VHH binders against c4kar8. Designs and how they scored, part 27

Target 1, 263 residues: c4kar8
Amino acid sequence: MAELSTPSPASPAPLDGGRGDELEKFTLRGARQILQLLQDLITHRGLITAHTGGGHSFMTAVLKVDEERGRVVLDPSPDPQANRRALAAPRLTCVTQLDGIRIQFPLVGLGEGQDKGRPALFAPLPAEMLRLQRREFYRLQVPLAHELSCLLKAEDLARKPVEVSARVIDIGAGGVAVVVPTGAAEFVIGGTLPACRLALPDGEPIELDLEVRNLNRQTQRNGTEQLRVGLRFAALPRAADTRIQRYIFKTERALNAKARGGL

## First folded at step 19 (VHH)

Design gb7
Fold by OpenDDE, look of step 20:
Structure gb7 (fold): chain B 263 residues (1-263), chain A 125 residues (1-125)
Amino acid sequence: as target 1 above (263 residues)
Amino acid sequence: EVQLVESGGGLVQPGGSLRLSCAASGFTFSEHDMAWYRQAPGKGRELVAGIDSGGYTRYADSVKGRFTISRDNAKNTLYLQMNSLRPEDTAVYYCAAQKSFEGVTYYGPSEYDYWGQGTLVTVSS
C-alpha cells in the first residue's frame, strides 16, 4: 500500500522581488490614507468587485467606515450564496477603480452585520491598499520644446565605450524612450547601461542605470532612420523618482490646460 | 461600572415559555445595540436575537417566529420572550451590548463591548 505522498502545496512562487518592490511604491499602509481612500470610494459610490476565490466574485460597495472600531461596511450581494462564500472565504480580494486608478485591497475576517435593518457585511479595515496608477504605464509624450535628453553610456560595435546623447520622446515612472541615430551605439535587449544621465528641465541631470527593454527602427518623415530605444529605470533613487514624477505631473497639467484653451 | 445582569432563566418543559430580562447599567443604553447570545454545552456562542438602537431586529433562523427581542430604554432593560421552547434551546443565555454606529450593528461575539454573566435556560421534560 504505497502511501501516496500528498504533494506538498507548492510554496507560492516568491513574488519576483523586482515586482514586489514596484508594488510597494503603490501600496498604501498608512491608516489615514486607507481611511481617506475608503471614504473616497463611498463618496464616488465606487463599485467593487469582490473575489472570494475559486473564480467566484460579486459586486459590492463600501457603505460606511467605522474608524473607531476599525471596520469597513460593505453592501452584500443580492445572491445569498455569494454572501455565504464571502463569509467562508479566508480572504476577500476587492478590486475597484477610482478616477481611472485601479485599487486593490484585501479584506479578512468578514462578518455579518446590519445597516438600518438591512443586511450588511463588514470586515476589519484593510492593512494595505494598492493603488495602481495607470500612470505607471502612462508614458508622457515629451513636448519637443522641453528638449529632454539622456546621455547614454553604451558600447559601439567594437565594444568601445561611447557616450550618446539621446532625445527623450516619452517618459514614465518606469522608464524612458529615447531616439538615437542609427549606428551610434550597439544596444542589447536586457543589457544594462550604467551611470547614464537624464536631463530634466528643473535641475541637474539625474544619474541612473538603464536597462534596454525594446529596440525599434523608425523612419522619420524626412526619411532619416532613427533607433528608438525603450529603457527601464534600474534602481531609481527615491529623490530621482520624485523629480521624474513631478516633471510628468507638471507637464501633464500644462498640456491639459493648453488643450482646454488655457494660456 | 458597566453591568449587564440577566434574569428569568430556569427549567421549563418543552412547549413552555420564558421571558428573559437584562438590566443594563453604567452606559447609555439607548445608544447601544443589544443582543441575546446563547451557548449550549460543548458549542460556541451563537446569536439568538439582536435589536439595534433604532429598534431593528434580527433573529437566528432557529428561533424565528418563537422568540421576540425587545427593549425598554426608559428602564435600561432588554427582553427576550421565548415561546414554544425546545430541548435544543437549552443553553446559557447572555446579554450583550455594543456602541451603535450610524445604524450599523456588527454581529459576532467579538464585536460586542459588554457581556452579562448569563442565565441558564433548561428545556426538559
Scores: ipSAE 0.862, ipTM 0.943, lowest interface PAE 0.4, mean pLDDT 90
Fold by OpenDDE, fold request of step 21:
Formats: structure tokens, sequence, C-alpha cells
Structure gb7 (fold): chain B 263 residues (1-263), chain A 125 residues (1-125)
């Protein structure tokens, strides 16, 4: 009676390996990239939620960046107790949003400073900054060189069908923003534009239905008025979604490589 | 060579006054934020007062209203006027300097680029 040695159940491979690799793609570690992002936060006066631990947080902003000394200067809380907690915390977790992108970064070694006689906080520059593009909200600014276009099937003021070739300004998983000449077509918020064609650089145009979500009139520097139309993908085939995502990813990678000094 | 040389320390009775001086050399004094720190026996080094290149001042709560920090850029000298001295003010007092950055001063001993050797202040009956 040969004792059938029941094979020991293979320990499930720790699922944790795959999520770490995905986060790495969104983590900035380059000194120049970090500095640029901090400068962008200054320029846009981005409000930052600083978490001190224990469920406590306060609102702050980046005031200055000292590249030579390697310091970031922050606006203190108006609450002295919040500042005391921040200074006592081993780590500050900063969360903000810039252009619909969630940004998260740690600060370690918070200190007290002064900016032109006003109280300030400071810390060493973060070693890393995470840019979390929620698929739903991330919009890639389309490089002008890509010349993305969308053929819109719309109606004119007389409700006559018209086709308008629109330049794509930004693209995300959920839709596109396009620019059209003023008066080229009539757009109604909540209206559907059926059987439109999105032209990507990598192949044949994608046929898709678009829903008008927002309309913004923009005056260019030259005085020309344009209409920015925000469009949601109303019915996107899975294959089309994959192509769009691939384009976004490829473009982002290229832009990031260029920003890092890559040719 | 960068030098910060403190003087004016000594023995004083409670309620007395002293004036400390720090002579700076070897760097552009007017482009640096200056501070006085002190270290009592068995304690860490703590900020007493700071003055930036723009003339903005900061004081520790323990010395506020009693001590006055000032600078003379023409003489490359930092001063600390100490009035109403208390036994708890007994310490070695250090002059410190950091390069100014756009009106920002960083407090903390690790944030200063240069330090003096210190001068002893003893407040006792």
Amino acid sequence: as target 1 above (263 residues)
Amino acid sequence: EVQLVESGGGLVQPGGSLRLSCAASGFTFSEHDMAWYRQAPGKGRELVAGIDSGGYTRYADSVKGRFTISRDNAKNTLYLQMNSLRPEDTAVYYCAAQKSFEGVTYYGPSEYDYWGQGTLVTVSS
C-alpha cells in the first residue's frame, strides 16, 4: 500500500509583487522632475493636504524651493496645535492635485523657519513623488506634433448634419477635449454625437459615440475665438479603449523621457 | 578662513545685564542670517534669537522682552543685549551663520553653516 504523498499545496505566490511595479511607473525619483513638480505647485498655488498621522491633517502650500540647500518651504497651519503635531511627526504625507492628477509625496525632518518675518515650515526635498493618474480623470495634453483630430458628426444651427474636423487638445480614458471654430456646429451639453472618428497616429480612425459634457469659449492670443468642447466616450469598443490607453501610455512615456533629458 | 568670535560673556548677578558680541570674518556678513544659540550643561543647543539679512528677528519665548539681537553690517558684528538675567540663562552662548535664501531662515542647529567657539555666561548670586 504505497502511501500517496499528497503534494504539499504550493504556497500562493505573494500577490504583492505586481502592484509595486505599477506604482513605480508613477513614481518620480529624479531630482529635476521633483523640483519641476514642486515649482508647478508653487505656480498654480496648489493647496496641499498634509497628513501628520493619527487622522490629523492641515492645509498647506509650497511657498519656495531651495535647490541649493535641498529644502522645500511650506505655509504653516493657522492652528498652532497642527504645526506642533507636524513638527513632532516622523513623516508628513502630502496630498494634492494638479491638472486632475493626484500627487502624493512624503516629507521627513520637518523644521521651523521664517519667511520674511512670517512663520514657515520647511523640510528636505522629497526623495520621491507619486503621480497617481486615476484612469478616469487623467487627461494627457496632446503634443501639437501628434496632430490628433476627431471628426465630429454634428448639426449646424439649422439642424443639418455637418462634419467638423476638430483638433484634440487632451485625451483620457473617459474622453477627449477638442477645439472647433466658433460656429462650425451647434453643440448641446448632454447631446450625443454618433459615429464620430478619432484619428490616432498608430492606425485607422476609431469610430465612437461621443457625449458633449462641457463647452468653453476661448479667445486666443491673436483674438480668434474658438470653442473648446469636452466630450465623453459614450460607447467605446474594448479594442478602441485599448488603443487609446496604449497611445496615452506611449505618449506619456515619451514625454517623461524627454523631460529627463533623453533625446 | 571663516571665523565667528564671541565675546562679552562672564559672571553676572541675577537681574544684571550683559552684551555679547560676535565678530564675523571670512564671508559676506550682510548676505547671511545670524543667530545666537545657547547650551546649558547637560542640555541640547537651543535657539535664543535670530536676525535675518533683512532685519527680521525671532526670539525664544524664554528670552522674549529681555534679550535683543542686533547686527552691524558695516562692522561685521552681531550683538545680543541681555537684560534681567536669570540663573536659568547660564549657558555657553554661540554665534551662528547661514547663507540667506530669498528671505527664508531655517531654524535648527543643523541648518547653520558656521559656528563660533562660544562664550560662557554665568548668572549666579
Scores: ipSAE 0.872, ipTM 0.951, lowest interface PAE 0.4, mean pLDDT 90
Fold by ESMFold2, look of step 20:
Structure gb7 (fold): chain B 263 residues (1-263), chain A 125 residues (1-125)
Amino acid sequence: as target 1 above (263 residues)
Amino acid sequence: EVQLVESGGGLVQPGGSLRLSCAASGFTFSEHDMAWYRQAPGKGRELVAGIDSGGYTRYADSVKGRFTISRDNAKNTLYLQMNSLRPEDTAVYYCAAQKSFEGVTYYGPSEYDYWGQGTLVTVSS
């Protein structure tokens, strides 16, 4: 009745801290908003995966929120080792999903207490809570068989226009990541690539403007260098957004059907 | 003005007994979780025993079976009965109070809002 003994296999992993600037608009920092969201977790008896680091986690729940002292009270694990790891961890990353909304928040300064004679854990209220729809964080890893590509209208080293056909390695609602050979074009973080063409299967390419958000140089197994380019969609029309979401949904469904074929 | 006033300390031989009292005023005693802490010279404060507003008790391992914490809400008084005293029990004993929250007690000395001035217990032959 009081404790969860095992982690849920469906619990989501924490979002990468390297997305912190992109996630800022979905971050709640108001004390009233945080208290309300924590109370919603209590009301719905939400199951939370608490990540302690080193690949370890345990299942917990928010039992109570002490507004006057600024404390959140958590259910301890029945596994004493999990509780010891949690108390030793510099940070507990709590992750849950409620009605299709992902919720993630850090707790620091975890301590022990009791709740009517039963063991309990507590921490100061989080200073922030991430709250976002699945669409706002999900990236589909594009199957190689789809040969998804994006025609980039970029510039070479001499600042002359070039068109580069780049393989798309992942895609989400807000952008794509592509790979190009090193030297195929010059990319500048914050730069805009107008009128690029994203080629989805079974349809006409989508014309869209892209903004360069990150660059990562990689060496392939054969020793050649390539550049991973993170690209954000600028001002997507609704029709283009709908096509991208449909591609993601259909591809995810097909991949899930392949996994279910063994059930 | 909140006050916690300890009494009952003194010199006692090993194997002897003492009863400490803590008289509380300036807050609603029945709504607070109470504890005894102790501090030997040059050491940090350590929990001896706690009793919450609902009567649940907790003891440090070193005192289990020898010490008994109790409270009298009508008299606003916390007690510690100390039996089978040992030289390592020598310390200044402090009364502490933490406001109760829905049956939750937060552990750790930083979570206690009010402290007494302490009463010295010396156990020696």
Scores: ipSAE 0.711, ipTM 0.880, lowest interface PAE 0.7, mean pLDDT 87
Fold by OpenDDE, look of step 19:
Parts: structure tokens; C-alpha cells; sequence
Structure gb7 (fold): chain B 263 residues (1-263), chain A 125 residues (1-125)
């Protein structure tokens, strides 16, 4: 009876830093946010895959956070060799999940410690933590060559109805992210924008209701401030969904072809 | 003023014994993790032994079974009993203190808040 060695779930590979700009929005750099997230990992006893480089990793957990000294305490590997590798590594890449959200953070400057007489590892608090909120739906970054727009039916600060033409920056089956000029309208998270119009290249605009899910102020390189609005499709007709999916598929295919040097 | 004052160093023959003492003042000794570090000529400072506020100890592999770290909180004094001394134990020995954190001790010279001036231990025939 050959014990089918259940393939150890492939340790999630660290996200390659190459998509730096796209990941910035998911990167936490605030000390309070970092501390909170680390505390959450403690509370939930989140298992962490710590990558030491060279294809080596070990399982660990955050045991304690020392805010005063600025240290995170980790559970060492039962493998002494793994611990040696960790201590010798210039950087430890920690990967975990909390509530289905992928979390990644670097630790630099690992040291040996003890926790109530038990071996422990410690490091300075991470300067940043990546929290990738699982987008319920894959989102296509809209190419700059494609001018998708969404006419938003919103209100201004005076609750006067306004129409805002917004550029779509990403689109998925579940919604769109758009950018609007700061002050163009008042958006409330959880609020619904009724009878908006999404313009796709393949035909007439799609009328749909949008729910505001996220607001992020962005400063462009030119110093111009814009508001990024994450919008969920609140009620999407099947026909509209099909059109959106077709657009995403077609665009992805084109992008992939271009990336392969075919266009 | 925080002070750590080491004593008990000196010249000893191989196989001999010494007892180092570190008198602490200016901070709450019982709330600090204590350690002995040593620095040999031309080498970096290395951990010899540590004792946390809870009494848990750690030793460098090179001194295990030969050295014993202890503390007397009533006297605010840290001790290092060194037996079976070897020439390679020749170094300046430093007393160090760090504030305790929930039973966690951080090892490494940079993790200690206070340091003594050191006492020289020379093991020579």
C-alpha cells in the first residue's frame, strides 16, 4: 500500500516585486496598521511560510509583538538547519493568509531569542506589509490604449445630482475601478450609484447600478490629485455580464499576444 | 544613573575557576534580563550566557557544562561561575541588561540597554 504522499500544498511563492506599482495600493506602511495586522496574525494563530531564499522555507508563526522595542517574535522551525538558514538570510519573506487574504511581508535582521526559555526568533518590525485582498473577481487592468469610461450618477457635497465621466482603470466580473477628479462628486462607501453607464468598445453603453466599495486618493506624478473609486456591480443583467466577460477575455488575449511579441 | 560594574576577572591557569560578579544599580534589576558577553582580542562580542527575569538560562555551546549564570535579585547582582577555563576563554567579559518583555529575551549585543565596562579574564599557563 504505497502511502500516497499527499503533495505538501505548494508553499505560495512570494509575489515577484516586478509589479511594484500595482502592489503599492495593497501595501501597508503605517506603524499602527502593521502592528494591528501582526496582532491579528497572533490572534488567529496564522501559520506563516517563511522563505529564506534558494527555494528554502519553513513554517512559523508570530508569537509576540514588542511595540516598544519594535520587534516581532517568531516561532522557530523544528529543523535547526532551517533556523540557521533563516538567521543567515539577508531577508526573510513571510507569506500567510488571514481570512482568505494573502499577506506578505519582509523581515530583515533576524536574531535568536528565547520565549520563556524556549528558543525563538525575532526581527525588527516589518517596514511594510502587503495585504492582497482577494478580489472576488479577477480584474483586468484596462490598457491606456483602451478608453473605457463610466458615467457615474452621483451627488455633490450639496447633494445635488451630478454626472461624472470617470476613466475605468480596471474591470472584472464583479465591478470596476475608476478615477475621478477630486471634488467631482461625493462618494460614500456602501452607497449605491444608480443608472450609471459603462462604455465598452463593442457597442452601446451598459446601464448598471454601482456600489461604492473603496475610495483612495491618489497623487499623480504631475502632482494632480485624483480619487480612485472601487465600484461593485450591484445589479448586472446577464447580457451585460456576458459583454463584460467577452471584453475582458478579448483584451487579455490581446495583451498576452503583445507580450509574446506577436503584436 | 544606571551602572553595571563587573568584578572577579584576573589571571587563571587552564583548568582553573573564576567567579565573575556584576553589580547593577540605577534600574529595576528584577525586571531585566541579564547576560554575560565576552570579547576576545580581534573578535566580536559574543554571548556567553543569559538569564532572564524568570530565571531561564541560555549558554553558548562553547561554555555549556563549564559556566553557570545566576542572579541574586535581592543583591542586584549577576554572577558567572566559570569552571574548567581554557585559553580560548580569554576575553573581556561584559555584563549586559535589557528590559524584560513578556518572558522574551532578545540575544545580540544591540538588544541590550545597558552594558558594563567589562572585566578581563586571562587564561594562561
Amino acid sequence: as target 1 above (263 residues)
Amino acid sequence: EVQLVESGGGLVQPGGSLRLSCAASGFTFSEHDMAWYRQAPGKGRELVAGIDSGGYTRYADSVKGRFTISRDNAKNTLYLQMNSLRPEDTAVYYCAAQKSFEGVTYYGPSEYDYWGQGTLVTVSS
Scores: ipSAE 0.855, ipTM 0.945, lowest interface PAE 0.4, mean pLDDT 90

Design gb7
Fold by ESMFold2, look of step 19:
Structure gb7 (fold): chain B 263 residues (1-263), chain A 125 residues (1-125)
Amino acid sequence: as target 1 above (263 residues)
Amino acid sequence: EVQLVESGGGLVQPGGSLRLSCAASGFTFSEHDMAWYRQAPGKGRELVAGIDSGGYTRYADSVKGRFTISRDNAKNTLYLQMNSLRPEDTAVYYCAAQKSFEGVTYYGPSEYDYWGQGTLVTVSS
């Protein structure tokens, strides 16, 4: 007797709070813009994941927006415990998607009410709403089988040129994350690595300049230390951007087909 | 301009009945969700019963089956019929109004825009 393994869908997670400066340009703060976006969620019956903290969340929807009182009205959970957590939480982080646009907004001061005799939740209108095109936040986790690499033209500790072939672990419209052995090169946050080469499966390597954004040390199972390097694309040529987007699109479709049990 | 005037309070024995009225003026009564709250000395205001603009009612657990809230939109009047009164029902009873929004009522005393001055109900032998 073999146990059937069916993976549960992962709850949509809030975007990492450490990206505040990068996210500001996608943040709506105007009252009119916020009201219109909330109305769009109502019109499209957008399903929202409301995060209450501690890894807990529940599914909800915006039922109504009361412009005069400055309130948003939400569908409560059928689970009474989820509703109690929501009412006790200092804030709800609401995450949803409309037509490929990710939407995230906080609600504070959650209260109880009713809508024509049915239970409802409400809160003051959010002071801000994050609205991101999928392209702006999406990072494809590169399948190990693809063995994507990026040749980094960096410097060693003595500031001598060194080339490091780094495995690409994720890729998006704005950059890549790679891993290298600790000590393979000296990386400085904010530093530029000119004329690096990104090898995609189809076509010639892409020549591009990279900027170091973050560094994280990791210890592998065999005791080997590796460095995760977050790299931003500087001034990406149109042809290179097109190739990167094509790779992401093709790979995402292939991975999604396999996950759903495709042939 | 806005007024909510309660009447009908008084002294009654346990097991007795009383009918409270709240006369409203200065706003469109039919567009407001109405409630009765009560307050004993030194305590916060607590919900007794509510009735929204569409006629949906709600009751505190402590009064279910004994109290009946109703409204007459033609007379701009809210009522509370109180039966089987108990000493713990002793309180000042307040009429409250909240502007209705598309059938939504926001709970909590801070969400009510207008309050009456109250009428005292004393239940004792």
Scores: ipSAE 0.722, ipTM 0.880, lowest interface PAE 0.7, mean pLDDT 87
Fold by ESMFold2, fold request of step 21:
Structure gb7 (fold): chain B 263 residues (1-263), chain A 125 residues (1-125)
Amino acid sequence: as target 1 above (263 residues)
Amino acid sequence: EVQLVESGGGLVQPGGSLRLSCAASGFTFSEHDMAWYRQAPGKGRELVAGIDSGGYTRYADSVKGRFTISRDNAKNTLYLQMNSLRPEDTAVYYCAAQKSFEGVTYYGPSEYDYWGQGTLVTVSS
């Protein structure tokens, strides 16, 4: 077993959509677990990004947890407008990391208070907290030299089968993102692509079912248009999962060895 | 039985003064954060002033410099000295209590455990 040496990631955007079912197994709902995790954030003075919607956020911290009343107390922003947005928001999505573990939780019903004469914000305790280890949210950016590809068994406009060889640009435990030329096939969010084939460098291609989660058009520097397709593994056999995780691990180890020995 | 009983309201001319009192019983007064809220017709209850168990105070911007909240733990009584009264101060004034937690006060009418029945303050020419 080799130790991974990776850079500390920046706090990523909230996980709020296409991963809901995959993330349920990492969601804490026990009152005792939630209280302990919030207390750990207090003890370690964890900085939290609180997202208010509309692309707005502010930095905060958990100051106190009131178990008896069921309240969490937060540090307000020094920016009064950020505090007004937070108080007006129907939901505050809090994102932070503690010792490499990503933590995300919602707060609803935010109110104003004070803590020994200083302004504070508060909310009812969250009903849930998402707690993810690195492998559970990480996406490896695939080195160009690896030329990873995924053969997509999709359909054209006439609903006829078409096979598209798509370059894999990132890969993680839950899926891949690929790029294809615009118009190579028709993709529908929520659609299933059965029996696709993921080509890894170290063996036979992996047959797997993929679900389309997002579509984004992009223009390359040479002016060509391509489509970025986010694909979720619908069901991933243990052997396939093991091969994917080993590819990620080996590639990270190789990149880290170059970073340590390079410059 | 918990009781909060306000007194001292009445009719006063603009620029006048009133002192409200709130007599408390049935709970440990010194372990509670106290507040005055007011409610004008057709409006929700709004914070006027608060004073926590440690003596820290907070005032609504509209009353700062004119109103003074105080408490006497020996008499289990909360006070509000209201000076330079304006017609906009016309409202029913409520005493409210919230059990203290480590110096934290949660503002918002639904966060208070006990309420008085209110005393009417009318500021009119």
Scores: ipSAE 0.723, ipTM 0.881, lowest interface PAE 0.7, mean pLDDT 87
Fold by ESMFold2, fold request of step 21:
Structure gb7 (fold): chain B 263 residues (1-263), chain A 125 residues (1-125)
Amino acid sequence: as target 1 above (263 residues)
Amino acid sequence: EVQLVESGGGLVQPGGSLRLSCAASGFTFSEHDMAWYRQAPGKGRELVAGIDSGGYTRYADSVKGRFTISRDNAKNTLYLQMNSLRPEDTAVYYCAAQKSFEGVTYYGPSEYDYWGQGTLVTVSS
């Protein structure tokens, strides 16, 4: 159950653990790396969103790291109900950003303590921490006017080749999300689509291999069924990566200029 | 050899008072956060009160206002003054020690390094 994620830089939501293989290369598991990253959060007073499950979360911070005992000490919520939910939760998923770097880590076995007379929470040190640069998690919402498209080389139900022109709705360093009419082709999560063509506004289409990561059916206002397909770049040539990043940068800059009232 | 030896338990009527003591040896008392835990018949072990190396205290809600924890670092002794005792306070009371880390105390029986053998407090008519 791998799914593509397009987290906003201003919205540190947890990433799905079912995408474990694609995130493994950004996962820190060394004790020294984990301790240093936690210490960086302390030093820079990083604010952390701790997710307790069921859509609940609270703001916290790492106050101290006890290397000898193997504990991390957290600031409790001013809301007692949030603290009770945290203590009852089997796992906290902590998400934060430090200098534009997204950091995510689980904590299990949360307990109560105090720090010089002030209430505190604590947990064993996390076994892993995700550390992602903006490039690795950012997804641009493609303006409708760009009509960005991707020609998918897929198969029908009889495993016969078909080509489907799909509109790209978002794009990031790791992939795209597209929409196609329901039934236009058969897509299987984990399946590969070799030699697809991504049409950017500047220049010739980019030939690239795609892997299906998620599928979501949707019904349009006019009753038409569409399929949202999340696609990962299987291997991205350097030139293709450069063109995609240039498109994202130019588009984001243009959108920001319009937000400032520039015309 | 680390030792924590509780004393002062006994039988007392409801509304009465007892003072528990815990004599510590074999470790640097002033560098440890101390606590009293209790275990009633058929119940789990629960925190009664804690006092860190800096003198900050914490009390269970059920004993707040009735019990006072204190320590004497010169005598390596932890105390618990128990007033207005109730039948629900009947339990074996344990002294526990946790090495201090930068003013942080971790509450939970598994977080304490040393335990006494306990002293029985019975509150009954």
Scores: ipSAE 0.716, ipTM 0.879, lowest interface PAE 0.7, mean pLDDT 87
Fold by OpenDDE, fold request of step 21:
Structure gb7 (fold): chain B 263 residues (1-263), chain A 125 residues (1-125)
Amino acid sequence: as target 1 above (263 residues)
Amino acid sequence: EVQLVESGGGLVQPGGSLRLSCAASGFTFSEHDMAWYRQAPGKGRELVAGIDSGGYTRYADSVKGRFTISRDNAKNTLYLQMNSLRPEDTAVYYCAAQKSFEGVTYYGPSEYDYWGQGTLVTVSS
């Protein structure tokens, strides 16, 4: 009985040096650019997933930027253990999204601080920040048990408006992939689906505009044909982005816990 | 010239009390976050207590309930009241200052701009 070593949840692969040339185009190294981007994160109250290694992460936010001292101030986790891991980690990998763009940056040399008497974390300013414009967004495979759905407002072959309830199979900061029955609607790559509704487990559906990015016909094991539709978030409200990020984080955490035999 | 001058150290018996003072000069005291650090023989320098320019305090777990940090901005002086002293409190105590930033205090020896020469506290029977 070969113990299938469940692959340790892939820590965001260190930006492995091999895809180096393409990533350099998206890497900010200028001090002013980095400061501006961090300030934008503050302004937009962007939730950041901070990875400490070993499959551990916590949610944080940039609270302040001290340009003079060269420090970024972060919101600590409500979990003391997560904070201890963060402080002990040689490197923190921060991942977030702003305006549909994935942002990734390392923090090294975390310390403990206070912000008006409240606990805080801080680190030296990152030397580089990666802005990935392209959809190489990490996509969470949605557990079937979550039954995530997206109500698509589309058109049929006759250009008659139709509503299609689509199952969400994966979700990321930049969009979703859904499956629909073949012939349920006509989709055009580059087309916009306005006022769709994404149903998350944590509350009311999110109304959003979606752009069709790819179409793939898939045959299921049972011989049934389905259409996989890749959709980009065209206009995602800040509050919606936060909810999506929270869902992804919570789900990943739960999956990782299960993989570790904790559930 | 910036100066931090510690005083009040000495020999005390276990359970005794001491009050340390740090006289600051050469900078705007009210615009700086202040802290006490200590260094025991063979150990690294560790935070004892901090007080920011807004009066918010932080204590190391080892001294909570026993030590009190305070400041008098009119006198440019930082204080550390130490009660219920233990042999483990034996160390050189240092006063440190960092420029305040929007209510943020950075802990760690490398985050402080100015340091005193230290005063020795010995707790022994």
Scores: ipSAE 0.866, ipTM 0.951, lowest interface PAE 0.4, mean pLDDT 90

